# Ledger of designs, part 12: miniprotein binders against q53ft3

Target 1, 195 residues: q53ft3
Amino acid sequence: MFGCLVAGRLVQTAAQQVAEDKFVFDLPDYESINHVVVFMLGTIPFPEGMGGSVYFSYPDSNGMPVWQLLGFVTNGKPSAIFKISGLKSGEGSQHPFGAMNIVRTPSVAQIGISVELLDSMAQQTPVGNAAVSSVDSFTQFTQKMLDNFYNFASSFAVSQAQMTPSPSEMFIPANVVLKWYENFQRRLAQNPLFW

## First folded at step 14 (miniprotein)

Design M1
Fold by OpenDDE base, fold request of step 15:
Structure M1 (fold): chain B 195 residues (1-195), chain A 107 residues (1-107)
Amino acid sequence: as target 1 above (195 residues)
Amino acid sequence: SPESYKKAIEYAERAKRYAEFARKYAEMIAREAIKNNDPESYEEALRLFREAAELYKEAAELFEKAAELAIKGDKEEFEKLMEEAEKYKEEARELFYEALRLYEKLK
C-alpha cells in the first residue's frame, strides 16, 4: 500500500503492518537522512473519508522513541516529501503508535503511517518545516524516484548470451526502459505536471 | 478499578474504529466490484471484510460491558468479558488481514 524513499537508497515497498491501521518502515542510519518521501503504491487506495498521518520516530538520548507528526498523505495527495534532518533534536508529540513491539536499534528510525479519518487528521498539527511542497522538490523527488527505478531495473540486466531460456516469461529489452526513462525525463523537464 | 474501566473503554473504542475501517473497505470493494462488473472476484474479500466488521462490533460491545462491570467491581466477570472480547477482536483481525490479502491479489 505504501512506499518509502530516501535519496541514495533503494525504494522500500514493504511496510510492516503492525495493526489494521498502522504501517511502519525502518530507516537505518537515519542520522544521514535529510529527506524522506512517503507515497502510495497505487494498489490499494484509502477508503473514502480516510487518509494517512505520517510520523517520524527516532530514539532519544535514553533510547526512548520520540514520535513527531510530519504530515499527511491522501488519495488526492498520494505522495509527500518530508525534511527530517532538523527533527532529530525536537520534542515528541502525541502519536497513535502506542507501545509497539518494534525492535528498536539506536541507529534505526521509523516512518509510521496511521490510517485515520480525514476529519481527525484536520485537527492535527504537523511539526514545523517538515513538509516540503515546492514544485522544485517534487521535480527532484520524481527524478530521484526515476533514477532509483532505472538503477534497480538495470541491475538485473543480462545479455542474451547470459540468459537461460524461459519460454513462459516475457522480456523487455533494456533499451526500451532507457528510452522510456529519457522520454519521461524530457517531459518532466518541460512540465512537472504533464500528467 | 478505574484503570480497568479505562482499558476496557480504550479497547472498545479501538474495536469500533476497526469495525468502521472494515466497513469502509467493504464499501470500497463493493463499489469497485460494480464498476468492474466482476462481483465474483470480489465476493470473498467483501465477505471477509463484512464479517470482520461484525466481529469487531461484537468485541466492542463486550468491551463496553466489561467497562460497566469494572465500575461495579465484578472482577471475575470483567476478566471473562475482556477475554471473550479479545477472542472476537483477534478473529476479526485475522479475517481483516485475509481480506486485505485477497483484495491485493485483485490488483
Scores: ipSAE 0.713, ipTM 0.891, lowest interface PAE 0.6, mean pLDDT 87
Fold by ESMFold2, fold request of step 15:
Structure M1 (fold): chain B 195 residues (1-195), chain A 107 residues (1-107)
Amino acid sequence: as target 1 above (195 residues)
Amino acid sequence: SPESYKKAIEYAERAKRYAEFARKYAEMIAREAIKNNDPESYEEALRLFREAAELYKEAAELFEKAAELAIKGDKEEFEKLMEEAEKYKEEARELFYEALRLYEKLK
């Protein structure tokens, strides 16, 4: 349903669904992350009248999760960019993940998405320093991003036979994904509608 | 006990939200099937969401009945109703997730 993107990392498209209406992405090495993009994949929309509240969770000095509301995504605003660099020592927000048994590594932060009624979301207040960007063509952006990645990465594909004696398996050089991400990020900064 | 009452009410309210959530998906899929003039492709996912909604509703009603027993102090019957309600909830969840998987594959 959702994707999660951090600069210099592979896009995550397989959230851990921890409840019928709750989804989680792990963010390893979260202390080096300044911004996170949360977006809808475009495959399953929210039902009418619903949307997603987006939270950031990090472990405090005792290893206990602290949750902060970053903002929202909806069918009409399917992507948002959130600044998290200043939030890793902030006070927690009211949140719906409290008593849930979410599987996580203690040193790893998380992005949580709670599917809720739009009326309920209107009563919530994100933390004051979270930056939010809106993209009104996110489904098309996401599809073109995935197509662009496929075309770029496939141009560097090599077989296992070209590197090691083994069954016919295909490889991608490790930094191809990074080069694609850098080019995509640069082009998006120059023209958000370049797709 | 007061703790048992509070727990049963919280579980009932959660089950009611999931019933509504499942019904909203069913409504969306039914409209999509009509709009695309393709009811056969959506039939199984729609059926599963509707069935999940009914099972969540049954679970919520049982949790509410268990809350009444918590007030009356009938601990043994309270625990039996809580267990039965959780069985309906878990069955509903399995149908809900399968419905989502079927719907996602249509996209």
Scores: ipSAE 0.524, ipTM 0.817, lowest interface PAE 2.1, mean pLDDT 78
Fold by ESMFold2, fold request of step 15:
Structure M1 (fold): chain B 195 residues (1-195), chain A 107 residues (1-107)
Amino acid sequence: as target 1 above (195 residues)
Amino acid sequence: SPESYKKAIEYAERAKRYAEFARKYAEMIAREAIKNNDPESYEEALRLFREAAELYKEAAELFEKAAELAIKGDKEEFEKLMEEAEKYKEEARELFYEALRLYEKLK
C-alpha cells in the first residue's frame, strides 16, 4: 500500500502490516537520517473518507519506543516529506501503536502509518518540527526517487535471447523505461512541482 | 473488576473500528467493480470483506456483553465471552487479510 524513501537508500515498498489498519517500516541507522518520504504505491487507495496518520518512532535511553506524529497522507495528498532530524530527542505523542506487538530491534527507529477516518485525523496535531522541506530539498529527493526506480527496473533487464516465451504476459522494452526517465528528469528541471 | 471492564470496552471499540474499516473496503471494491464493468473479478474479495465486517461486529457485541459481566462479577462467564470474542476477531482478521491479498492481485 505504502512506500518509504530515505535519500541514498533503496526504497522500501514492503511495510510490515502489524494490524488491519497499521503499517510499519524499519529505519536502521536512524540517527543519520534527516528526512523521510512516505508515499502511496498506487496499488491500494484509502477507502473513501479515510487517510493515513504518519508517525516516527525511536528508542529512548531505556530502549522504549517514543512515537511522534509527523503528519498525514491521503488520496488527495499521496506523498509527503517529513523532517525527523530534530525529533530524535523530542517528547512523545499520543499514538495508536502501543497496543500492538511490533517486532523491532531496540536501536532501530520506525515509521508507522495508521489508516484512520479523515474526521479523526483532523483532531490530531503533528509535532511542530516536522516541516515539509524546501523546494530545493524536494527536487533533490525527487531526483533520488527517480534514480532509485530506474536502477531497480533496469536490474531486471534481460536480452531478447535470454527471454522465455510467455504469450499471456506483457513486456516493456528497457528503452521505454530509459525514455521515461530522461523525459521525467527534463520535466523536473523545468518545473519541480509538475507531478 | 474495573480493569476487566475497561479492557472489554477497549476491545469492543477496536472491533467496531475494524468492522467499519472492512465495510469501507467493501464499498470501495464494489464501486471499482462497477466502474471497471468486471464484477466477477472482484466478487470473492468483496464477499470476504463483507464477511470480515460481520465477524468483527459479532466480536464487538461479545466484548460488550463481557463488559457487562465484569460489572456483575461473573468471572467464569466473562472469560468465556472474551475468549469467544477473540476467536471471532481472529477469524475476521484472516478473512480481512485474504480479501486484501485477492484485491491486491487484481491491481
Scores: ipSAE 0.502, ipTM 0.803, lowest interface PAE 2.3, mean pLDDT 80
Fold by ESMFold2, fold request of step 15:
Structure M1 (fold): chain B 195 residues (1-195), chain A 107 residues (1-107)
Amino acid sequence: as target 1 above (195 residues)
Amino acid sequence: SPESYKKAIEYAERAKRYAEFARKYAEMIAREAIKNNDPESYEEALRLFREAAELYKEAAELFEKAAELAIKGDKEEFEKLMEEAEKYKEEARELFYEALRLYEKLK
């Protein structure tokens, strides 16, 4: 239903669904993370009148989780960038994850998404300075995502002489990926918000 | 006991919330099937969401009955109803997750 992206890392698209209405992503090495992007994959929309409250969780000095409300995603605003660098020492927020049996590694933070009624979400107040929507942040995120995909895909390139026969497998010529990369770069330079 | 009563009420409220959640998905899928003029493709996911909603509702009713027994002090019947309600809740959860996966494949 949801994706989670940190600059310089692979996108996560396989949230742990810990309840019918609750999803989590693990954030290893969370102390090095400044921003996260939470977005809807576009496969399953929220039902009418509902949306998602997005939380950030990190362990305190005793290893107890501290949850902070970052903001929201909805069918009308299906993507948001959150700044978390200043939140790693902040106060906890009232949150719906307290009774969950969530497996947590001691050094790992989490992003939690709770599907709720829009009316309920309107009564919640995110922690300050969590939402970010500047063009510069968007461009930085986009460029890192672009480079990450291109480098990953290119690492699998082989010539016909190097191929192992696999008649049932579908292939994409490497030049298609290169052309997409070059076009994406050009379009991003012209309009950072084109995508 | 007071602890048993509180537990049963919490489980009843949770089951009611999930029944409504499953019902909202069923409504969304039914509208999408009509919009796309393709009821056959959505039939199984819609059926599973509706069935999950009914099972959550049944679980909620049993949890509420168990809460009444916790007040009356009928421990053996309380435990029996809690176990039966949990069975319905778990079955509903399985159907709910299966319905989500089927719906996702249609997208």
Scores: ipSAE 0.509, ipTM 0.804, lowest interface PAE 2.2, mean pLDDT 80
Fold by OpenDDE base, look of step 14:
Structure M1 (fold): chain B 195 residues (1-195), chain A 107 residues (1-107)
Amino acid sequence: as target 1 above (195 residues)
Amino acid sequence: SPESYKKAIEYAERAKRYAEFARKYAEMIAREAIKNNDPESYEEALRLFREAAELYKEAAELFEKAAELAIKGDKEEFEKLMEEAEKYKEEARELFYEALRLYEKLK
């Protein structure tokens, strides 16, 4: 349902579904991350009247997770860019993930998506400066990130004949990545503020 | 036990949310099935979401009953209902996840 993209890293298209309405991406080496893109894969939309609240969790000084609301994704805004670099020193708020036994590594931050009613989401206030506010900055950043991701992913492309058997690994066809890229580019072009 | 009561109520509310979530998926799938004129392909996912919704509802009701027992101080029956409710919730979850899996395959 969701993807997560960090510049210079592989796209994550397999969120850990920790609950019926909650998805988590692990972000190792989170201190080097400035921005994260969260996007819908387009496979499963939100049900009518629902969207996703996007949270960031980082370990506090005690190694305990601090969750902060970054923003939202919806069927109408299926992707968003968040700046997380400045959030590393925030106070935790009430978050939907607190009651969940999420296996966490202290050195790993997380992006959490909570599927919620749109009406409920409207009452929530994201942390300041998390959302990339300028269209131009957003577009430029997104384009660069997408290009980086595509180039990176494509660099690992092998033919099936070249594929080394690895039964423990799942493979994504390159055409899926391409289609995703094209679809994202199209969406970005149509509405740079689709986030 | 106020803590037991609070826990049971929290679990009940969660189960209710999941029931509603499952229902919303079922509705979405049903509409999509109609739109695509392909009820057969969506039937199993639809069924599973509906069943999940019902099981979550049952779980919620049991958690609510457990909450009542917590007020009464009946610890044994409270734990029993909590366990039973949890079983319903877990079964519902399995169905829900399977439904999602099946639905995703249709895309």
Scores: ipSAE 0.648, ipTM 0.859, lowest interface PAE 0.7, mean pLDDT 85
Fold by OpenDDE base, fold request of step 15:
Structure M1 (fold): chain B 195 residues (1-195), chain A 107 residues (1-107)
Amino acid sequence: as target 1 above (195 residues)
Amino acid sequence: SPESYKKAIEYAERAKRYAEFARKYAEMIAREAIKNNDPESYEEALRLFREAAELYKEAAELFEKAAELAIKGDKEEFEKLMEEAEKYKEEARELFYEALRLYEKLK
């Protein structure tokens, strides 16, 4: 139902469903994370009148989880970008995950999504500056993500002479990745919301 | 005890939320089945969501009764109702997850 993306990391498409209405992603090495994208996969929409409250949880100095409401995703807004790097000094908020036995390690934070009534969500106040609503911030994040992906993919590039036959694997020419990158950059520059 | 009462009420409210959640899924997929002109593919998931909703409702009612017994101090009957309610809740959960699984396969 949900996906989670951190720039420079593999996309997560398998949330742990900890309850009927609650989903969790683990974020290892969370201190290096500036932004997180939470999105719907498009397989299962929210029922009518429902959406998702998105929470961030990190361990405090005592190792106790601190939960903060980042924002929301809905059928009408199926993706959102959140800045989490500045939240580490914030106070905890009320959250729906208190009764859940979530295994935590000191270096692992979590994104929690709670499926709730839209009316109930409207009464909640996200932490300030968590939601990246500006086109500029989105563009910067996207650019960093693209650069990271390109660098990552390019690091695996080998010449034909260096290839070891592997009949079970498919290969994509590096030039395809480059062309995709260039085309995406062009589209992003023309309209940051082209997608 | 006050703690027992609080626990029972919390479980009742949660069960009510899940009943409504299951119902809303049932409504959604029923509409989708009509829209796609494919009622047969959605029938099993629809049935399971509806059944889950009913079982969650039963669980909620039993938890509420348990809460009343907690006030009266009848510990034995309280525990009995809590256990019975928990069985309904767990059965409902199994049906709910199966319904979701079936629905996901349609996508």
Scores: ipSAE 0.716, ipTM 0.891, lowest interface PAE 0.6, mean pLDDT 87

Design M18
Fold by OpenDDE base, fold request of step 15:
Structure M18 (fold): chain B 195 residues (1-195), chain A 107 residues (1-107)
Amino acid sequence: as target 1 above (195 residues)
Amino acid sequence: SPESYKKAIEYAERAKRYALFARKYAELIAREAIKNNDPESYEEALRLFREAAELYKEAAELFEKAAELAIKGDKEEFEKLMEEAEKYKEEARELFYEALRLYEKLK
């Protein structure tokens, strides 16, 4: 029903179902994780009027689990990106996993999904800054990527007088790269999903 | 005891949630069966979800009765009802997971 993705790791498509309405993914070496993607596999939808509350748990200094509500997934929003790197020092919140026999190891964090009524989910408040606004984060990422590329490319810019003749090499004027960057940025601002 | 009461109420609430969840799955697959014009393929899963829902409901009611007995201080009857309710809950759970397994095979 659910998948979990960490950049640079294999996708997890087999959650441990610890209860009828509770699913858990283990995240080894969680300290190196900045973001996690939780998504529905598209096989089994939520029942009508239900969704998933997504929680993150990590062991505190005493080895006790600290649970935090990251956000939500629903049939209408079947995937979400969460930033978890800044949560590792946060305070715990109320969570529905307290009575669950979850195997815990000191180096393993967990993503928990609780299937709940949408009305109940609406009463919950995720921890701040965990939910990456899909559009804003995508726009920010894209902008950072564009800036990185432009900065990288421009660092190699030389005047024609400084060029060494290389007949086998193709050269692109820096102005072309700049124009492309400006045009792309304009399109992105108009529609973040223009492609 | 107050602790026994709290425990029984917590279990009752959980059982009610599971009953609702089972019912919601039953509703979902019933709609899919109609949409796909294939009631036969969904029949067993539908039956099991419905049965699970009823058993969870029974468990919830028994847990609630146990909570009442906890208030009255009848420890023996409390434990008896808790045990009975737990049996219903476990049976319901087995049916629920089987129903889910069957439903997943249809996908």
Scores: ipSAE 0.715, ipTM 0.890, lowest interface PAE 0.6, mean pLDDT 88
Fold by ESMFold2, fold request of step 15:
Parts: C-alpha cells; sequence; structure tokens
Structure M18 (fold): chain B 195 residues (1-195), chain A 107 residues (1-107)
C-alpha cells in the first residue's frame, strides 16, 4: 500500500502491517536521517472518506518509543516529505499506536501510518518542524526517489532467456519502467509539483 | 475492575473501526466493479470484506457486553466473553487480510 524512502537508501515497499489499519517501516541508523518520504504505491487506495496519519517514532533514553505526528497522506495527496532531524529529542504527541499493539526493539526508529477518517485527521496538528516547503529540497528528493526506484527495479531485470516460468507472477517489461522514468524526469523539470 | 472495563471498551472501539474500514473497502470495490463492468473479478474480495465487517461488528458487541460484566465484577464471565469476542475478531482479521490480498492482485 505504502512506500518509504530515505535519501541514499533503498526504497522500502514492504511495510509491516501491524493491524488492519496500521503500517510500520523500520528506520535503522535513524540518527543519520534528516528527511523521509512516505508515499502510496498506487496499488491499494484509501477507502473514500479515509486517509493516513503519518508518525515518526524513536526510542527515548529508556528505550521507550516516543511517537510524533508528522503529517498526512491521502488519495488526493499521495506523497509527502517530512523533516525529522529536529524531532529526535522532542516530546511525544497523542497517537493511535498503543504500547501493547506494536512490539519493537527499543533502538529502532519507525515510520507509522494509521488509516483514519478524514474528519479525525482534520483535528490533528503535526509537529511544527516536520513539513518541507522548499521547492529545491522537494525536487532534489524527488529526483533521488526516481533514481532509487529505477535502480531497484532494474536490479531485477532479466532477459527472456533467463526467465524461470512462474505463471502466478506478473511481469513488467523493462522498457516500460524506463519510459516511465524518462517521462517523470521530463515532467518534474517542467513542474516540480506536477504529482 | 477499571482496567478490565478500559480494556474491553478499547477492544470494542477497535473492532468498530475495523468493521467500518472493511465496509468502506467493500463500498470502494463495489464501485470499481460497476465502473469496470467486471463484477465477477471483484466478487470474492467484496464478499470477504462484507463478511469481515459483520464479524468485526459481532466482536465489538461481545466486547461491549464484556465491559458491562467488568462493571459488575464478574471476572469469570468477563474472561469467557473476551475470549469469544477475540475468536470473532481473529476470524474477521483473516478474512480482511485475504480480501486485501485478492484486491491487490486485481490492481
Amino acid sequence: as target 1 above (195 residues)
Amino acid sequence: SPESYKKAIEYAERAKRYALFARKYAELIAREAIKNNDPESYEEALRLFREAAELYKEAAELFEKAAELAIKGDKEEFEKLMEEAEKYKEEARELFYEALRLYEKLK
């Protein structure tokens, strides 16, 4: 349903679904991370009237998770860039991830996504330093995301001679991914906010 | 006890949210089936979301009844009802996840 991208790292596309309406990505080595992107993969949309509240969790000095609301993703805004560099020592916020619902090692930070009613999300206020408003930062991160995805997908490319039959799997020709990559780059150069 | 009451209410509210979530996916899938003029491809996922929604609703009702027992202090009956509600919730969860997997395949 969701992807999570940190500059200089491989994209994560396999969130841990910890509840019907809760998804988590682990962020190892979180102290070195300044920004994260959370986005919808485009496979499963939110139901009508619902969206995702996005949280950042880091362990406090006792190893206890501290959760902070970063912002939101919705069908109408399916990706967002969040700054987390100023949040690793802040106070927690009200959050829907109960301490007993998610068992995590205390030294790993996490991105949590909670699917909620849009009306409920409208009543929440993200931590003030989380949103990124710089067009240059947005464009740079988007270009890195584009490059990362293309390199990831390309690492699985095989010729037809190398394929092992797998009738339950779907395949995407490599040139489709390349055309998407080239088109996305062109559109991004024309309008960094086109998507 | 106050802790038992709080737990039962929390579980009931959670089950209600899951019932709503499943119903809203059923609505989404029903609209997609009509839009694509392909009800057969979506039929199983739609049925599973609807069934999951009903089972979550049953679990929520049982958790609410357990909360009433927590007020009365009937610990033995409270635990029995919580266990029954948990069985409904777990069955609903399995159907919900299977419905999601089927829906994802259609994409």
Scores: ipSAE 0.618, ipTM 0.850, lowest interface PAE 1.5, mean pLDDT 81
Fold by ESMFold2, look of step 14:
Structure M18 (fold): chain B 195 residues (1-195), chain A 107 residues (1-107)
Amino acid sequence: as target 1 above (195 residues)
Amino acid sequence: SPESYKKAIEYAERAKRYALFARKYAELIAREAIKNNDPESYEEALRLFREAAELYKEAAELFEKAAELAIKGDKEEFEKLMEEAEKYKEEARELFYEALRLYEKLK
């Protein structure tokens, strides 16, 4: 139903459905994460009058999960970018995951999505500074991730004169990476959610 | 036993939410089947969501009856009703998840 994207990582499209109306993505190495994107895959919409409340959870010093409301996704606003860099030491917020049989992992944070009535969502207040602007921000975030990868990969580029023989190693020509980068940018400009 | 009462009421409320959720998916699927003029493809998923909704409703009613027994202190009958309600809830969950998987494949 949902996808979850962190810069520099593969897109997660297989949420753990921990209840009929609750979905969870694991975020290992959460301390290095500043932003997450939560989006609907487009296969299964929310039923009429329902939407998704999006939560961030991190383990406290005792390994207990601390949940904070980030914001919302709906059929009318099916993607959102959330800043989590400032949330990893705050107080928890009221949340619907406390009675669930969620596997506890002390070193892994989680994104939780709770499907709820829109009227119920209107009574909820996200933690401050979590929400970021929608699709344009998603495109900008994706572009920054793309630029970061290209700059990183190109920093290892060597000319043929600089190469040493290493028959057990595999090499990718730099122009293949550039071509992929340019093609990805073109497709992203046409459809920000193509991937 | 106020702890038993709270537990039974919480389970009843949860089952009611799942019944509503399943029913709303059934409504969505029924409308989509009409919109796409393809009722045959949606028939099984629709049937499973409706059946799940009814089983969740029955589970909720049993959890509410168990809450009444928790007040009266009839521990053995309370446990019996809680187990019976959980059986209906688990059966409903299986049908709900299968309905979702069938619906997802139609997309």
Scores: ipSAE 0.571, ipTM 0.829, lowest interface PAE 1.7, mean pLDDT 80
Fold by OpenDDE base, look of step 14:
Structure M18 (fold): chain B 195 residues (1-195), chain A 107 residues (1-107)
Amino acid sequence: as target 1 above (195 residues)
Amino acid sequence: SPESYKKAIEYAERAKRYALFARKYAELIAREAIKNNDPESYEEALRLFREAAELYKEAAELFEKAAELAIKGDKEEFEKLMEEAEKYKEEARELFYEALRLYEKLK
């Protein structure tokens, strides 16, 4: 349902579904991350009247997760870019993940998506400066991230004949990545990805 | 126990949210089935979401009953209902995840 993209890193398209309405991406080496893109894959939409509240979690001084609301994704706004670099020193708030036993590594930050009613989401206030406010800046940044991801991913492309047997690994055809990239670019062009 | 009560209520609310989510997916799937004129392909996922929704509802009701028992101080029956409710929730979860899996395959 969701993807997560950090510049210079592989796209994450398999969120850990920690609950029926909760999805989590792990972000290793989160200190080096300035921005993250959260997007819908387009496979499963939100049900009508629902969207996703996007949270960021980082370990506090005690190694305990601090969750902050970054913003939202919806069927109408299926992707968003968030600046997380400045949030690492923020204070935690009430969050939908607090009651959940989420297995995590203390050194790993997380992006959490909570599927919620749109009406409920409207009552929530994201942390300041998390969302990239400029559409142009967002578009430019997103495009750069997409290009970076595509270039990175494509650098690992091998033919089937070149594949070494690794039964423990899942493989994604390169054409899937390309199609995703093209679809994302199309969406970006049609509707600037912001909230 | 106030803590027991709070826990039970929290679990009830969670179960209610899951029930709603399941219902919303059922509605979505039902609409897609109609739109695509393909009820058969969506039937099982639809069924499972509906069933999950009902089971979550049952779980929620049991958690609420447990909350009442917590107020009354009936610890034994409280634990029993909590356990029963948890079973319903877990069963519902299995159905929900299967429904999602099936639905995703249709895309």
Scores: ipSAE 0.658, ipTM 0.864, lowest interface PAE 0.7, mean pLDDT 85
Fold by OpenDDE base, fold request of step 15:
Structure M18 (fold): chain B 195 residues (1-195), chain A 107 residues (1-107)
Amino acid sequence: as target 1 above (195 residues)
Amino acid sequence: SPESYKKAIEYAERAKRYALFARKYAELIAREAIKNNDPESYEEALRLFREAAELYKEAAELFEKAAELAIKGDKEEFEKLMEEAEKYKEEARELFYEALRLYEKLK
């Protein structure tokens, strides 16, 4: 029913179903993880009026699990990206997973999905900054990518007087790169999903 | 005891949630069977979800009765009803998971 993806790792498509309405993914070496993607596989949808509350759990200094509500997935929004790197020092929240006798190693965190009524989910408040709005995350990533590219390209900029003749090479004026950058930024600001 | 009461109520609420969940899957499957004009392929999964829902409902009712007995201080009857309710819940769970398995095979 659910999948979990961490960048640079194999996709997980086999959640541990710990109860009729509860699914868990293990995240080994969780301290190295910045973002996690939770998605529906498309095989089994949510029933009408139901969705999934997505939780993150990590062991505290005493080895006790700290659970935090990250956000939601639904049939209408079957995937979500969550930033978990900043949550590792947060306070625990109320969660529906109870005292799961899951043998936890100190380096392993968990993603928990609880299938719930949409009305009940609407009463829950995710932890701040966990739900990367697809728009904000994309905008931030794109902006960083653009800045990185511009900085990289501009570092190779030379004046015409400094150019060594190389007939076999093609040269792009730095102003073209700058104009492209400015135009792209403008488009991104107008519509982050223009792509 | 207050602890016994709290436990029984918690189990009752959980069983009610599972009953609802099973019913919701039954409704989903029934609609899908109609949409695909293939009632036969969905019949067994539909049957099992409906049966699971009824068993979860029975479990919930028994847990609620157990909670009442906990208030009255009847420990023996409390334990008996809790055990009976647990049997219904476990049977319902087996049917629920089998129904899910069967439904997944249709995909």
Scores: ipSAE 0.730, ipTM 0.894, lowest interface PAE 0.6, mean pLDDT 88
Fold by ESMFold2, fold request of step 15:
Structure M18 (fold): chain B 195 residues (1-195), chain A 107 residues (1-107)
Amino acid sequence: as target 1 above (195 residues)
Amino acid sequence: SPESYKKAIEYAERAKRYALFARKYAELIAREAIKNNDPESYEEALRLFREAAELYKEAAELFEKAAELAIKGDKEEFEKLMEEAEKYKEEARELFYEALRLYEKLK
């Protein structure tokens, strides 16, 4: 359902589903991570009226994990970038996953996604220090994310001569993806926060 | 006991959320089947989400009944209802995950 991307690392696309409405990604070596992107894979959408609250938890080998709300993803905003380097352990004091036994490993933090009603999400306040970091860090992270997406999409490219008819499918020309990639790169170079 | 009451209520609320979640996926799938004019491909996933929703609802009702017993101090019947409710929840979970797996394959 969800993906998790850290600059300079392979994208994670196989969240651990720890409950019907709860998903977890492990973040090993979390102290070297400044930002994380959480996004929807596009295979399974949220049901109408629902979305995802995104949480972060530091490693803790004792007691129930404490989660800090980073922000949200929805069908209308299917990806978000969160800064985790400025967070403090124990801040937030929330236990949205507290009814679950989630295995913890030293030096491995976790991203948690809780599927909730949009009305419930509107009442929640993210941790204030989860805002996107400096322009240089944001630009580097975004450049790696763009490169990863372009390489993924281009790996499916075929020429028109190689195509077989599939009238139940929609197609986009590969040039559209390239144009998008180049335009995004130019806009990012002019204003890294344009989005 | 107060601890038993709190546990039963929490489990009831959780089962209610899962029932709602399963029902909302059933609604999504039903609309997608109509939009794509392909109801036969979606029918099994739809059926499983609906059945899971009903079983989660039954589990929630049993957890609520167990909460009443926790107040009355009927410890033996409390444990029996909690175990029965958990069985319904586990059955619902299996159907929910299978429905989700089938829906993923349609995508």
Scores: ipSAE 0.622, ipTM 0.850, lowest interface PAE 1.5, mean pLDDT 80

